# Designs tried in a protein design chat: VHH binders against 6-phosphogluconate dehydrogenase, NAD(+)-dependent, decarboxylating (gndA). Part 10

Target 1, 299 residues: 6-phosphogluconate dehydrogenase, NAD(+)-dependent, decarboxylating (gndA), of Haloferax volcanii (d4gst8)
Amino acid sequence: MQLGVIGLGRMGRIVVDRVLDAGHEVVAFDLSAEAVAAAADAGAEPADSVADLVDRLGDDKRIWLMVPAGDAVDATLDDLDPHLDGDDVVVDGGNSHFEESVRRAEACSAAYLDCGTSGGPAGAELGFSLMVGGPQWAYDELTPVFDAVATGPDGHGHMGDSGSGHYVKMVHNGVEYALMQAYGEGFELLAEGRYDLDLESVAKTWNNGAVIRSWLLELCEEAFREEGSDLGDVDDHVAGGSTGTWTVQEALEQEVPVPLIYQSLAERFGSRADDRFSRRLANRLRYGFGRHEVARKDD
Key: E = the ipSAE of ESMFold2; O = the ipSAE of OpenDDE; V2 = 0.75 times the mean of E and O plus 0.25 times the DockQ between their complexes.

## First folded at step 1 (VHH)

Design n24 (framework vhh_8h5u_2)
Fold by ESMFold2-Fast, scan of step 1:
Structure n24 (fold): chain B 299 residues (1-299), chain A 126 residues (1-126)
Amino acid sequence: as target 1 above (299 residues)
Amino acid sequence: EVQVVESGGGLVQPGGSLRLSCAASGFTVSRSSNYMGWYRQAPGNQHERVAIIYSGGKTNYPDSVKGRFTISRDNAKNTGYLQMNSLKSEDTAVYYCATVKYTVWGDEYSTTYDYWGQGTQVTVSS
């Protein structure tokens, strides 16, 4: 089949390459002419604009979006929608908020699939995990593409109605936050604990038959191999938080307790402030009621 | 190749101002959702975070620079800035820009140290 791809960054390029490798045709566009040229070198048909991409596609258009979440998705849809009808399918493969995906689906002239995409850069070699929400017929029509992009036929699934794909992926990322924090705490205990341990060796051993084996643990092993068991000069600042925040907000709205996901998000927020007002006040309050010595910044 | 290049450093008198720029290249220009931060290191000191700008424009500063330094980003130019006002001798350091590409895609495995510049010297002295 023929697939239009808009957005040729790291993830969008993986979609292009995997779809081409599976024997499909790709028409590719990005605001970066360099990215378009690189995709063309890989076998995609280059488009000079969204309108040009539309003109190169047949009557039943199948278009995959891999643009930044938020305004970029809406701007792309504004350019596309005048050219679309109800037999066309648009896939949002980015990290959009599920409520925005529901809004976009309702407004879109085409069938709209929200596709939560997981696997990071490893997707180039292994394929992605794809969590798809939206009309069943549109999911069914795109299965050859999903088979190509995913880690195999079990690597994609139809979650449910519009928004459900991004919803499930949002919660997946919340779980990922908690798992990363759990590995971090475990290895911190080993690093600070009573034994002088080779953490690369520990991570390798845990990843070969232990209960907590995972791809995240492979990444822990790599970190210790590249940085050393003390993590060298790696900063304790942890970026990101959008999908974790959305998960916690949804959990609060639905009255579902997610204490571990919340705690992992709170740790990320705490990593971004070297001087915490709450800790300074707690230090001073301990003096007020218990006469504990007050540590001061110039000490 | 992904590159991060700092500019705008120099010698300035106490109370003066400087504006540092951080140009990121090798990225898709439309990726406005990455995170950017400024860090500094003075002789005898550990690396210190100076300013962070998160996806969506939220910023964070330590007390040592809060109210004096302002971080901003021009997503169209893929460039970050650090406006430094009311400079003190204690601000003398090599300033480093760090950015994270692709935190909005897939699994968010990137961190602020993924791409670092080579640093730019700021000296505050009369």
Scores: ipSAE 0.005, ipTM 0.183, lowest interface PAE 11.4, mean pLDDT 83

Design n25 (framework vhh_7w1s_2)
Fold by ESMFold2-Fast, scan of step 1:
Structure n25 (fold): chain B 299 residues (1-299), chain A 120 residues (1-120)
Amino acid sequence: as target 1 above (299 residues)
Amino acid sequence: QLQLVESGGGLVQAGGSMRLSCAASGFTVSNYMGWHRQAPGKQRELVAKIYSGSTAYDDSVKGRFTISRDNTKNTVYLQMNSLKVEDTAVYYCAKVKYTYDEWGTTYDYWGQGTQVTVSS
C-alpha cells in the first residue's frame, strides 16, 4: 500500500525504512529539507509540503504522524484536516497524552488512530511494539503497515476505542520506570555491597533463565560492557518523566495505588537537585534532637 | 571503552566566536547527540541537539549556535557565534545511548566537559 509519513526524525525515519523494506510505497515530508532528502535516498517519494504529500497520496489517504507530542501534532493536523475526509486514516505514532488523542480524534475529519510505539531505536532492527486505539475498520486497513513496522504480527494490537493506544503505552512506560528503578537498586546494592563483582557477568547470568530476564537486562549488560561496572562516565541526572507523570496522574484520578511507579518518578525528580531543602531541614532536626537528648541525660 | 572527548573551549571576548568539538570513540555520532551546558550553581541544560534529519536549539541560542556532525571523523560540533557573558558555562557533549522513545528515559553518556568563559 501507499503510506504518507510526516515527521522524519529518528523514529519517523525507522517507520519509513521498515515500510519501504516491506515493499510498500512511502511519501515523506518533514520541515527539514535534509531529512526529506535522506528519506528520498532510501526510496521514499519526497513531498515539499503537507499539501503536496496529500496530493501525491490519492483518494483513500493513510498518513502516519511521527512528530513531537503537543503543539506539533495540532499544527500538523491543522494543515492536514482541510484535505481529509472520513475514508482517510491518520495515525499518531508519537507520545501524545491519551486525552489529547481523544480530543484530536473527535475534531479530525479522518479516522484517527492513536498508536503507542515502543522499542526505541532498536525498532530499526527488531521492529516496534504498537498499541493502537481508535476505529476497528481503520486499524484493520492499516494492518499491512503495522505488520511491517512491528516486530511481527504479534507485535501490534488493537487496544480499544480512541485514546486506548496511547493510554496503554502510557501505563507501559510507567511500568518501565518502576522496572528500571528496581534494576538500578539491585545493581547498586551489588556494586556497593560486600563482593567485588563483574556486573556485566551478573546481568548476563540474570538474563539467561532467571525470573527477571528482560530486554532491559540486555541493556544493563550492554551498559556494564561499555561503561564498566562502576558506570564511571555516566551522570546520575535522569532526564524525562512525562509518561511516568501522566501514569501517576491517571492513577490518582482513578484512585488506583501505584506506589512503585510513583517512587520511581520521585527518584528521577530527586536526581536533578544537588541540594534539597528537605535534606537540609532533616539534618537540622537531627541536630536539634541530639541537643534535646543530651539535655535530658537522665533518660 | 566508550568515550566522548570535548575540545575547543577557552576564554573569548563577548561578541566573539568559538567552535567546540566532540570526538566519539566506540560508537557512531549519526544517532541522537546533544550539547548541554552547566553554569556554576545551575542545573545542566540542553543547548542543541541533532538526530537523523532534525536539529533543535534552546531559545537563548537560536540564530547564534549551530550543531553539526561529521560522520567520517565521528565528531559533533557546536559553532558558537555572537557569544554573550551569559553563555559562560562548562559545555558537555552527550549521547542518548539507550532510548525507548524520543521523550523516554535513557542512560545518557556524557563527556567530561569543556569550559567556555566569555569576558566582557
Scores: ipSAE 0.000, ipTM 0.133, lowest interface PAE 13.4, mean pLDDT 84

Design n26 (framework vhh_7w1s_2)
Fold by ESMFold2-Fast, scan of step 1:
Structure n26 (fold): chain B 299 residues (1-299), chain A 121 residues (1-121)
Amino acid sequence: as target 1 above (299 residues)
Amino acid sequence: QLQLVESGGGLVQAGGSMRLSCAASGFTFSKYMGWHRQAPGKQRELVAKISSGSTAYDDSVKGRFTISRDNTKNTVYLQMNSLKVEDTAVYYCARVTYEYSDSGYKYFDYWGQGTQVTVSS
């Protein structure tokens, strides 16, 4: 099979490498000439523009987008769409909002697959988990590519209609937020608790037969091995939040309670400031009703 | 074309100071930026990174180097003080263009062409 790939950052490069390793052909384009040259060195056919990429693909084009969510996806589709017809397939492998994916599918001249991609750059050796939404025929046509990119045939699945792939991935990330927060709280209690523990050893023990064993826990073990039980100088700022926010918004709209996912999202927001207006006001209000001494900012 | 352009490198005496600049063109400036360096015959290593007011440094440069940004100018800086001969390397600016998931992990996937810094004794 021949696959066009647009977007050659770390994730797009993993798609390129895995597809090439499986014996398929790749035509690659990125706005970065350096990224295109690196992909060509790996065996991809370089394209000089979006138009050049589509020209090199021939009939029945299959194109994987791995660009930042939002404006970059729409800009890429604006460049692609004049060259596409209904026999072509475009895959959005990024973190797009599922409603945007539905909108893009309706506007796109080609069949549009929204593909939630999980596994991160650390998963390059093992492949990704792919959650795919859109037309059944388009999913079926891309199965050889999905087999190559995923952890194997069971590492990808057709979720349902347009938007369902990104929808399922969004909720997956919400669950991931809660699991990361739970591991963090557990290990923090152990780190600050009454025993002087080797947290690498604890994580290893928990990951060999305990009920909370997981690949995420393997990453905890790796973190303690590489950074030490005190996590060295690893920062407490937790970035991200888009898919967690979308999950909470959807849960609210559907009236489904997700207290753990919500709280984990709130903790991420709180990690980004060490001085919060609400806490300062609460402290001053406690003085007002209870005459508790007001802590004031130092110079 | 999305591009990062490093500047401010050159020859400097040990104990001196130098400031590197990285200007972004063709795109909106990323809030996740870093500086890497590669000495002759060695692997590329992370020197400093910055995200939304948080900074981190490699132990070899901690206390000597400072990373900062000017979002109005789409520029990130690396202020290098008390330079050592061992700091001689090609310095690369990098940005994060894509976050693969909302797990909070970030990576540097776009690189500038690099700027040479040579520290003489």
Scores: ipSAE 0.000, ipTM 0.236, lowest interface PAE 13.7, mean pLDDT 84

Design n27 (framework vhh_7w1s_2)
Fold by ESMFold2-Fast, scan of step 1:
Parts: structure tokens; sequence; C-alpha cells
Structure n27 (fold): chain B 299 residues (1-299), chain A 121 residues (1-121)
């Protein structure tokens, strides 16, 4: 099969490499001439523009977008759409909001698949986890590509109608926030607790047979190896929060309680202030607490 | 300075053995380390990796190549046995660094310069 790929950053390049390694053909484009040249060196056919890429694909175009979420996706679709018809398929492999993916699908002349992509650095060697939403026929048509990009046949799945792929990926990231917070609290207790522990050794032990083993624990072990059990000079400011915010907003709209996901997001927001008005007031209230309040209850 | 430095390449006869070393400085040494290779006119491919306390190999090198590491020396090794002419390539040591930036999953590869391995018939 032939696949067009637009966006040749780290993630897009992994898609290119894995699809080529599986014996498919790739036509690649990026605004960076250096990125296009590197993909060509790897065996992709270089395109000079979006229009050139679609011309090289022939009829029944299959195009994977791996550009930053938001305006970059819409700009790329504006360039692509005049060249597309209903037999073509476009995959958005980025981290778009699911409602934007539904809007884009409704406007797109081609079949539109929203593909939540997860796997980090292991994706280069093991493949990604792919959560795909959109028309069943388009998902079925792209199965050979998904097999190549994913960890294997079980590494990708058709979630449901348009938007469901990015929706499931959004919730996945919400769970990731809660898991990161849980690991952080556990290791903080150990770091501040009664024993002088080697946290790299603890993380390694927990990640070899324990019930909380995960890829995130591998990152914890790496952090302790590189920074030490006290995390050296690593800042406590935690940036980001978009996907966690989207998950909490959706939970509120659907009236589904997600207290752990919410609390993890709230802790992230709290990390961005050196002092907090609420804590200053609480301290003042403690100072002003009247002995009469206690006596009145005893009387 | 962050750097990956490969050594141990060269010319070897088919059926022979060779050991590649990758010395890492600073934070370039992590548990996500691997060896890739690129033959003339072919794509760069992963041959061996060591991560998460486990190892994995490409089918073409299984049983012949062994990846290992020495945490005391911040060094990753690739022991290559029963070499074939088809193993001729430039071999690259790599560290994968992950970060999440809210606009997408991004990672940085710290790559060595590569070391040539030539297997003659």
Amino acid sequence: as target 1 above (299 residues)
Amino acid sequence: QLQLVESGGGLVQAGGSMRLSCAASGSTFSRYMGWHRQAPGKQRELVAKIYSGSTAYDDSVKGRFTISRDNTKNTVYLQMNSLKVEDTAVYYCAKITYYWDESGTQYTDYWGQGTQVTVSS
C-alpha cells in the first residue's frame, strides 16, 4: 500500500519508518526541507508541497497527518481538501480535541479518521497504541498501515464513530495524570519517610512483578538513576494540563465523577504558585481562632 | 556535554565476532538504549534494544547479537557473533528521551556518530 505522511517531526518520522519497514510506500512532506530530505534518505518519496504529495499518491489517497493540534491541522486540511473526494481517507494521528475532530470530519471531502496515538519513545521500536474513530470501511482499509504502526494487531482498534478515537485517547491521558500523581505521592512518602531508601532500586523492584508495574514506573526509575533519589535540582513546577482539563470538562458535562483525575489536575495547577491566598487566609484564621469557640461547645 | 561515542567497528570475516561499545556522558545514559544500523541504500533499522529491564532483538540478529550495559561505566555494548555479509552497515548507538508537551508526544534522540562494520566473504 501507498501512504502519504504530512508532518515529519519525531512522531511522524516513526510512522514513516515503520510503514516503510513493513514494505509499504510512503510519500512524505513537511515544511522543513531537512526533515523531508531525511525521510527521503530513509526510503520515502519526497513531495515539494501538499498538492505535490496528493498528485504523487494517484487515486484513492491515504494520508496520515502528524502535525501539532489546533491551527496546524486546519491549515493542512485547507490545503488538502480541494484535492480529495469520498474514496480518499485522511488520518489525524495527533492530539486533537475530539469535538474538533468531529467538526473536521463533517467538513472533510474524504473519510476522516481520528487516531489517538500513544507510546512515547518505545513506539519507535515496539510501535504505538492506536485508538481510531470514524467510518468502519476507512478503518478496515487502513488496517495494513495500522498493523505496521501499532505494536501489532492488538495495538490498534476501532473505537466507534467519528471523534471516538481522540475521545478515548483524551480519557487515557486523564488516567495518566492520576497515575503520575499517585506514583509521585508514593515516592514522596518514601523519600520523606523513616528509612533512607534508594528510590531507583524501589522503582525497579516495583516494576518487576508488582501490581503497579508500568511504563510510567520505568520513567520513575530513569529519573532516580539520572537525578538521584532526591531528584537533584528538578523543579516542582508541572507544566501543561490541556488533555487533563478536557477530560475533567467532559466528566462534568456527562455528570461522571472523576475525583482522582480532577485532584491530579488541581495539584498540577497548585504547583505553579509559590504562595497561595487560600493558605495565607487559613494561617490567619488559625491565628485568630477564638478560645471561646471551644469553650462554647464544652458549656 | 551530552554525547554518545561508539567504538569497536572495523573489518571482520564472515563467521567472525565483533563487540561494539557506546560510551555515554551526562544524561545520555538511560535505560532506554538501543543499537540501530544502516546499510548503503537501505533504511536505518533497530537491531537490539535494552529498556524496562528487558532486551529485544530484530529477527535477523536473534541468537547472534547480544545487547548489554555496564551502569558503572555508563556504557552499552553490542556483542555480534556469527557475522554475515548482510550485517555490513554503519551501527548507531541511541538514547531515546521522552517528554510530553501538550501539543503532542515528542522525544529526542541522542545519536552517536556511528561506527562502520564491514563483513567480508
Scores: ipSAE 0.000, ipTM 0.138, lowest interface PAE 12.4, mean pLDDT 83

Design n28 (framework vhh_7w1s_2)
Fold by ESMFold2-Fast, scan of step 1:
Structure n28 (fold): chain B 299 residues (1-299), chain A 121 residues (1-121)
Amino acid sequence: as target 1 above (299 residues)
Amino acid sequence: QLQLVESGGGLVQAGGSMRLSCAASGFTFSYYMGWHRQAPGKQRELVAKISKGSTAYDDSVKGRFTISRDNTKNTVYLQMNSLKVEDTAVYYCATVEYTYGDYGTKTFDYWGQGTQVTVSS
C-alpha cells in the first residue's frame, strides 16, 4: 500500500524505512529538505509540501504524523484537513495527550487514529509496540502498515475508541517511571550496601533468568559497563515527566490510587533541587520540639 | 548533526527594532523551533516558538516580537520591535529532536551558541 509520512526525525525515518522494507510505497515530507532527500535515497517519494504529499497519494489517503506533540500536530492538521475526506485515515504516531487526540479526531475530516508508539531508536532493528485508538475500520485498513512498523503481529493492537491508544501509552509510560525508580533504588542499596559489588555483573545476572529481567535492565547493565558501578560523573538530575504527570492527573480524576507512579514522579521533581524549603523547616521544627541541633548551611 | 547559527544581534537604542536570524543545517531541521533568552543573573526563558503553522509568545514580548520561518532558506527569524532595556540578553535559537521516551516535550535539545542583544536607554 501507499503511506504518506510527515515528520522525518529519528522516529519518523524508522517508520519510513520499515514500511519501505516491507514492500510498501512511501511519500515523505519534512520541513528539512535534507531529511526529505535522505528518505528519497532510501526509496521514498519526496514531497515539497503537505499539499504536494496529499496530491501524490491519490485516492483513500493514509498519512502517518511523526511530529512533536501539541502545536506541531495542530499546524500539520490545519494544512492537511482541507484536502481530506471521510475515506482517508490520519495516524498520530507521536506522544499527544489523549484528550487532545479525541479533540483532533472530532475535528478531522478523515478518520483519526491515535497511535502510542513505544520502543525508541531500537525500533529500527526490532520494530515498535503500537497502541492504536480510533475507528475499527481505519485500524483494519492500516494493519499492513502496523505489521511493518511493529515488532511483529503481536506488537500492535486496537485499544478501543478515539483517544484510547494515547491513553494506554500514557499509562505505559507511568509504569515505566515506577520501574526505573525501583531499579534505581535496588542498585543504590547494592552500591551503598555492605558488599563491594560489580553492578554490571549483578545486572547481567539478574537479566539472565531472574524475575525482574527486562529491556530496562539491559540499559542498567550498559550504564554500569560504560560509567562504572559508581556511575562516574552521571548527574542525579532527572529531566522530563510529562507523561508521568498526565498519568497521575488522570488517576486523580478517576480516583484510582497509583502511589508508586506518583512517588516516582515526585522523586524526579525532587532531583531538581539541592535544597528544599520543606526539609529546612522540618530541621528547624525538630530543634523546637526537643532542642535537637539544627543543621546549618555552614555546618 | 544539526547546527544552529544565530546572527543579527548587537547594540540598539530603546524603542528601536532588531531582527535575529537562525540558520539551521544538517540532518534535522525540526517542525518545532524556538527563541530563548538569558539575561545576566536570570534563568534562560522561552521568548517565542514556532511549529509549521502555529506560534506562541511569552507575555513579556507578546505584540512586540514576531517569530517567522523561511523554509526555502531553512532559517527562523525573530523580529523585535519596541525594544526595552530589560530585553537585554543573550538570545538562543533552539530545536527539538524526536527521541525515545517523551517525544513532543516542550524541552529543547539543540541550542545555538547565542547572540548578544544590548538595549541602551
Scores: ipSAE 0.000, ipTM 0.177, lowest interface PAE 15.5, mean pLDDT 84

Design p01 (framework vhh_surovatamig_d1; at its last look DockQ between E and O 0.21; V2 from the best seeds 0.00; counts 0 for: pae E 13.9 > 2, placed apart)
Fold by OpenDDE, look of step 2:
Structure p01 (fold): chain B 299 residues (1-299), chain A 124 residues (1-124)
Amino acid sequence: as target 1 above (299 residues)
Amino acid sequence: EVQLVESGGGLVQPGGSLRLSCAASGFTFSDYWMSWVRQAPGKGLEWVATIKQDGSEKDYVDSVKGRFTISRDNAKKSLYLQMNSLRAEDTAVYYCAREYDYVWGSYEPTFDYRGQGTLVTVSS
């Protein structure tokens, strides 16, 4: 097959490389001439513009977008749409909000597939997990591409109607937040508990057959190996949270309780504060009802 | 203590150029992905560019592609942003940011430290 790839950042380049490695042809475009040149060096056919890319693809246009979520996606689609018809397929492989994917699918002249991508940097070597929403026929048509980009035939799936791919990806990240929190709490207890433990050893042991084994746990083992059981100078501030926020918002809208996901998100928000006003108030309230000493910051 | 100190900001006319610098200390600079982020007046924080530990990989927000170049000198523990063809919409406080991890599921970088920022004003 021939695939057009627009957006040649970290993830876009991985898509290009995996598709090429699988024996397919790639036409590649990015606003960065350097990125285009690099893709060309890897074996992709370079395009000078979106219009040029479309022209090079010919009558059967299959296009993978890997551009930043938001305005860049819309701008790219605006450039593409005049050249597309109902037999063409566009994949948005970025981290778009699922409602935007629905909107874009409705507006797009081509079949629109929203593709959630999970796997991180390791995806370059192993492939990704792909969650794809949109028309079934378009998904089927691009199966060879998905086979190449994913960990294999079992590494991708059709989720359902438009938006469902990014929706499932969103929820996936919510679960990720909760799992990271769970691992964090467990290891915190182990670190602060009554035993002096080698947490790298514990993580290693769990990674080799325990029920809670996972890639995240492997990353815990790596963290302890590199930073030490006390995590060295690693700060307790945790940035990010957009997908977690979206997950909680959707849960509220659907009236589905997700307390663990929410708590994980709350912990992240809390990590960004120097101190917690709620705990300060609790400290002060103890004086109110019991005349307990109030710990002060200057103590 | 992790420190990031930005410099090089100022007033420039549209079409002009600036080079921002960031001096890092308090950590092994060469072990981390580094990024530039910016905050325009009345807007949220926006990622601008990122660079791999060894400089072999770079990425940019679309609006600055072809105009901005991120680079680093690990020996000097310094991060740079060459900004060419500046536009009014590039007006912002620019921050040097250390990437501590990716959101693994989404391949999104996250930042744990950033400097005080340097103001870039693009105006006629």
Scores: ipSAE 0.008, ipTM 0.238, lowest interface PAE 10.6, mean pLDDT 90
Fold by ESMFold2-Fast, scan of step 1:
Structure p01 (fold): chain B 299 residues (1-299), chain A 124 residues (1-124)
Amino acid sequence: as target 1 above (299 residues)
Amino acid sequence: EVQLVESGGGLVQPGGSLRLSCAASGFTFSDYWMSWVRQAPGKGLEWVATIKQDGSEKDYVDSVKGRFTISRDNAKKSLYLQMNSLRAEDTAVYYCAREYDYVWGSYEPTFDYRGQGTLVTVSS
C-alpha cells in the first residue's frame, strides 16, 4: 500500500524506513528539507508541502502523523482536512492527550486513529508497540502498515473506540514511572546498605530468572556498567512528567487509587528543588515547640 | 551533575572565522551524540550541527553546510564548532547540547541538556 508520512524526526523516519522495508510506498513531508531529502534517499517519494503530499497520494489517503503533541497536530490537520473525506484515514502516532484525540476525531473529515507508540528510537531495530483507538475498519485497513512498524504481529492491537489508544499508552507511561522509581529505591537501599555490593552484578543476576526481570532492569545493568555502582556523575534531577500527570489526573477523575504512580511523579517534582519551603517551615515549627534548633541558610 | 560550558564566542567581522568549544562533565561524553544549537536575538532555538559518538557521522543545517565543521575530542570531553565565512545572520547565542533529539518532525529539534551559551556577534 501507499502511506503518507508527515513528520520525519527520529520516530517518523523509523516509520518511513520500516514501511519501505516491508515493500510499501511512502510519500514523505517535513518542514526540514534535509529530513525530506534523507527520506527520499531511503526510497520515499519527497513532497514539498502538505498539499503536495496529498496530491501524490491516491483516492483513499492513508496518512501517518509523527509531529509534536498539541498545536503541531492541530496545525497539520488544518492543512490536511480540506483534502480529506470519510474514506481516508489519518493516524496520530504521537503522544497526544486522549481527550484531544477524541476532539480531533470528531472534527476530522477522515477516519482518525489515535496510535500510542512505545519503544522510542530503539524501534528502528526492534519495531514499536502500537496501541490503536478508533474505527475498526480503519484499523483493519492499516494492519499491513502496523505489521511493518510494530515489533511483530503481537506488537500492535486495536484497543477500542476513539481515544483508547492514547489512553492505554498514557497509563502505560504512568506504570513505567512507578517501575523506574521502584528499581531506583531498591538499588539505593543496596548502595547505602550494610554490604559493599557490585550493583551491575546484582542487576544482571536479577535479570536472569528473577521475578522482576525486564528491559528497564537491563537499562539499570547498563547504567551500573557505564557509571559504576555509585552512579558517578549522574545528576539526580529528573525531567518530564506530562504523561504521568495525565495518568494521575485521570485516576482522580475516575476515583481510582494510584498511590505508587502518584508518588513516583511527586519524587520527580521533588528532585528539581535543592531547598523546599515546606521543609524550612517544618523546621521552624519544630523550633516553636522547643524541640530542635532551626537549621538556617548561611548569611 | 551534568554540565556543559561553552566558550570562544565574540565579535567578528563578516567573512571572518571563529572556533567554539564546549567542555562537558558529569556524564560519559563518548556515549552521546552531541549538537550545537543557536538562538538569534528575538528568535527561537535553531539546530546547527550534530556529531555521532565516535565522530563518524556529522549533519548540518543547510545554511551552514560547507562553512561550519563540527568535531569532538572524547579524551578531553570536548565538542568544537569551526565557523568560517561568517555572515550577519549567524549572530546568535550558541549552545552546546547533549543528544540532539529531533524525535518529532516538522518542527524544532529537542535535546536533553543544554549549556549556558556563548554569544557570537557578526558585525563590524
Scores: ipSAE 0.050, ipTM 0.482, lowest interface PAE 4.3, mean pLDDT 86
Fold by ESMFold2, look of step 2:
Structure p01 (fold): chain B 299 residues (1-299), chain A 124 residues (1-124)
Amino acid sequence: as target 1 above (299 residues)
Amino acid sequence: EVQLVESGGGLVQPGGSLRLSCAASGFTFSDYWMSWVRQAPGKGLEWVATIKQDGSEKDYVDSVKGRFTISRDNAKKSLYLQMNSLRAEDTAVYYCAREYDYVWGSYEPTFDYRGQGTLVTVSS
């Protein structure tokens, strides 16, 4: 089929390349003329604007957005909407908050599919895992494209109504936070425990038949292979946390307890803090319940 | 090959100013959010500032707001950090970083830095 792709960063180019490899046609646009030229070299039909992209697409337009979350999505939809009708389909393959996706689906003249995309850089080789929300008919129409972009027919699914795709992806990221923390704690115990262990070997062994096997555990094995069991000079600062925050906020609103996800988010926040007021107070309070020496900062 | 080359560091008194530069090559500079990160002696990396591909959005760590200004020149493939009212706590090696929007199935940014950095020393 013929697919419009707007947004030609790394993820957008993976979409273009995989769709072309599956024998479909692509009309590609990005604000960067270099990115458009690169996609054209790969076999896509270049467009020089959103209007030009629309002109090159036929009736019943199918358009995949792979632009940064936030204002860029809204700006792109503003440019597209005058050219769209209810027979067209727009896929938001980015990492939008699910409530933004519901709003956009309500405002968009086309059928809007929110597509939570998981797999990152590995998507070029393996394909992505796609969690799609929105109208069933639009999802069904895009199945050949989803087959191409995903790991295969089992790598994508219709989750439910508008917003459900990005919602399921958000919760996936919350679970990922908890899994990363659990692996981190387990390997820390092994590293600081009573045995002198080869943690690459432990991760490999676990990932070959144990019930805790995962892609994340494969990445643990890779990390120990590259950095050593002591992790070399890898810092204990953990960046990020926006999607974990969204998951916890949603859980609070729905009154669904997610204590492991919440604690893993808190550990990320704690990893960024030095000189915690709470610890200074706790240290000082030990004096009040005994004759403990108070540890004091060096001048 | 992606390259990021930092320059402009040096020794400066508290209250002074420096302007850091980063020359980028080996990738389409205008397609990426860019960041400055720093590492103080004996500390881990700290994010300092980030700028959107087109320069329309900027964000800073609270400790530098109002004192530092991030900017970019996409035609020159260059990133800049204007540092004013420098404090001793700003002493660090500063790195130019490319910000990735996706990693390992989590769509959260990571900092991709590769240069030697440029040392900023703020001392009386």
Scores: ipSAE 0.000, ipTM 0.193, lowest interface PAE 13.9, mean pLDDT 86
ESMFold2 (binder alone), look of step 2: mean pLDDT 83; pTM 0.841

Design p02 (framework vhh_surovatamig_d1)
Fold by ESMFold2-Fast, scan of step 1:
Structure p02 (fold): chain B 299 residues (1-299), chain A 124 residues (1-124)
Amino acid sequence: as target 1 above (299 residues)
Amino acid sequence: EVQLVESGGGLVQPGGSLRLSCAASGFTFSSYWMSWVRQAPGKGLEWVATIKQDGSEKDYVDSVKGRFTISRDNAKKSLYLQMNSLRAEDTAVYYCAKDSEYYDLWTESYFDYRGQGTLVTVSS
């Protein structure tokens, strides 16, 4: 099959490479001419504009967008849409908000698939996990591409109607936040606890038969191997949080309790302030209350 | 492709100043939190400063508070780090970084993309 790919950053290039490796043809475009040239060296057909990419794809265009969420997706769709019809398929493989994906699907002249992509840069060797929302026929049509990009046939699935792919991926990231926080708290208890432990050895042991074994735990083991059990060179500031925020916002809209996901997001926000006004005030109020109570007993 | 190109590094004496710049392309710069991170020789990555999309919120690692100022120009798609009162401990390669969930992994940068970096050496 022939696939157009727009957006040749780290993740987009992995899509290109995996699709080419599976024996498909790729027409590639990015705002960076250097990225386009690198993709061409890997076997993709270079395009010098969105219009040129469209011209090279022929009839029944299949286009994968791997650009940053937000305005970049809309700008790309503005360039593409005049050249598209209802027999074409556009895939948004980025981290778009699911409501934005529903809006884009409604406005798009082509069938629009929202594809939540998980696996990070490791997807180059392992393949991604793909959570796809949108028309069933379009998902079915893209199955050979999804097989190539995913970790295998079981590494992708059709979630449901428009927006469901990005929705499921958003919630996946919320769960990931909570799991990372849980591992952090567990290892912090071990680091601060009564024993002087080699946390790399603990993580390795837990990841070989224990119930909490996971890829995240492999990353914990790597962290302790590279940084030491005290993580001395790693800052406690945790950047990011957009998908965690989106998940909590959605949970509030639906009135679904997600206390662990919320707490993991709140911990990220708290990591960005060493001296918090709320804690200073609480300490002052605690002092005032305690002193007032002592005065009442003595009076 | 998302591109982040840092510049402005160099050799400076203790107590000196440098202004780092980062030119961003290939994404909607105004829609993302941006950060500066650094890596000293033989050490791991250290987050330095973060700035909100509209510039209204800024955070710094304690060791640089009061000395460094992060800023952005969304019209020019540029991120800046004004470094004053430089110390030998500030010697590092400085990277411009875009915040994203793509690097939302325990052992990795929480940044979607990093540039190639610019070297800052503080020595007599």
Scores: ipSAE 0.000, ipTM 0.234, lowest interface PAE 12.2, mean pLDDT 83

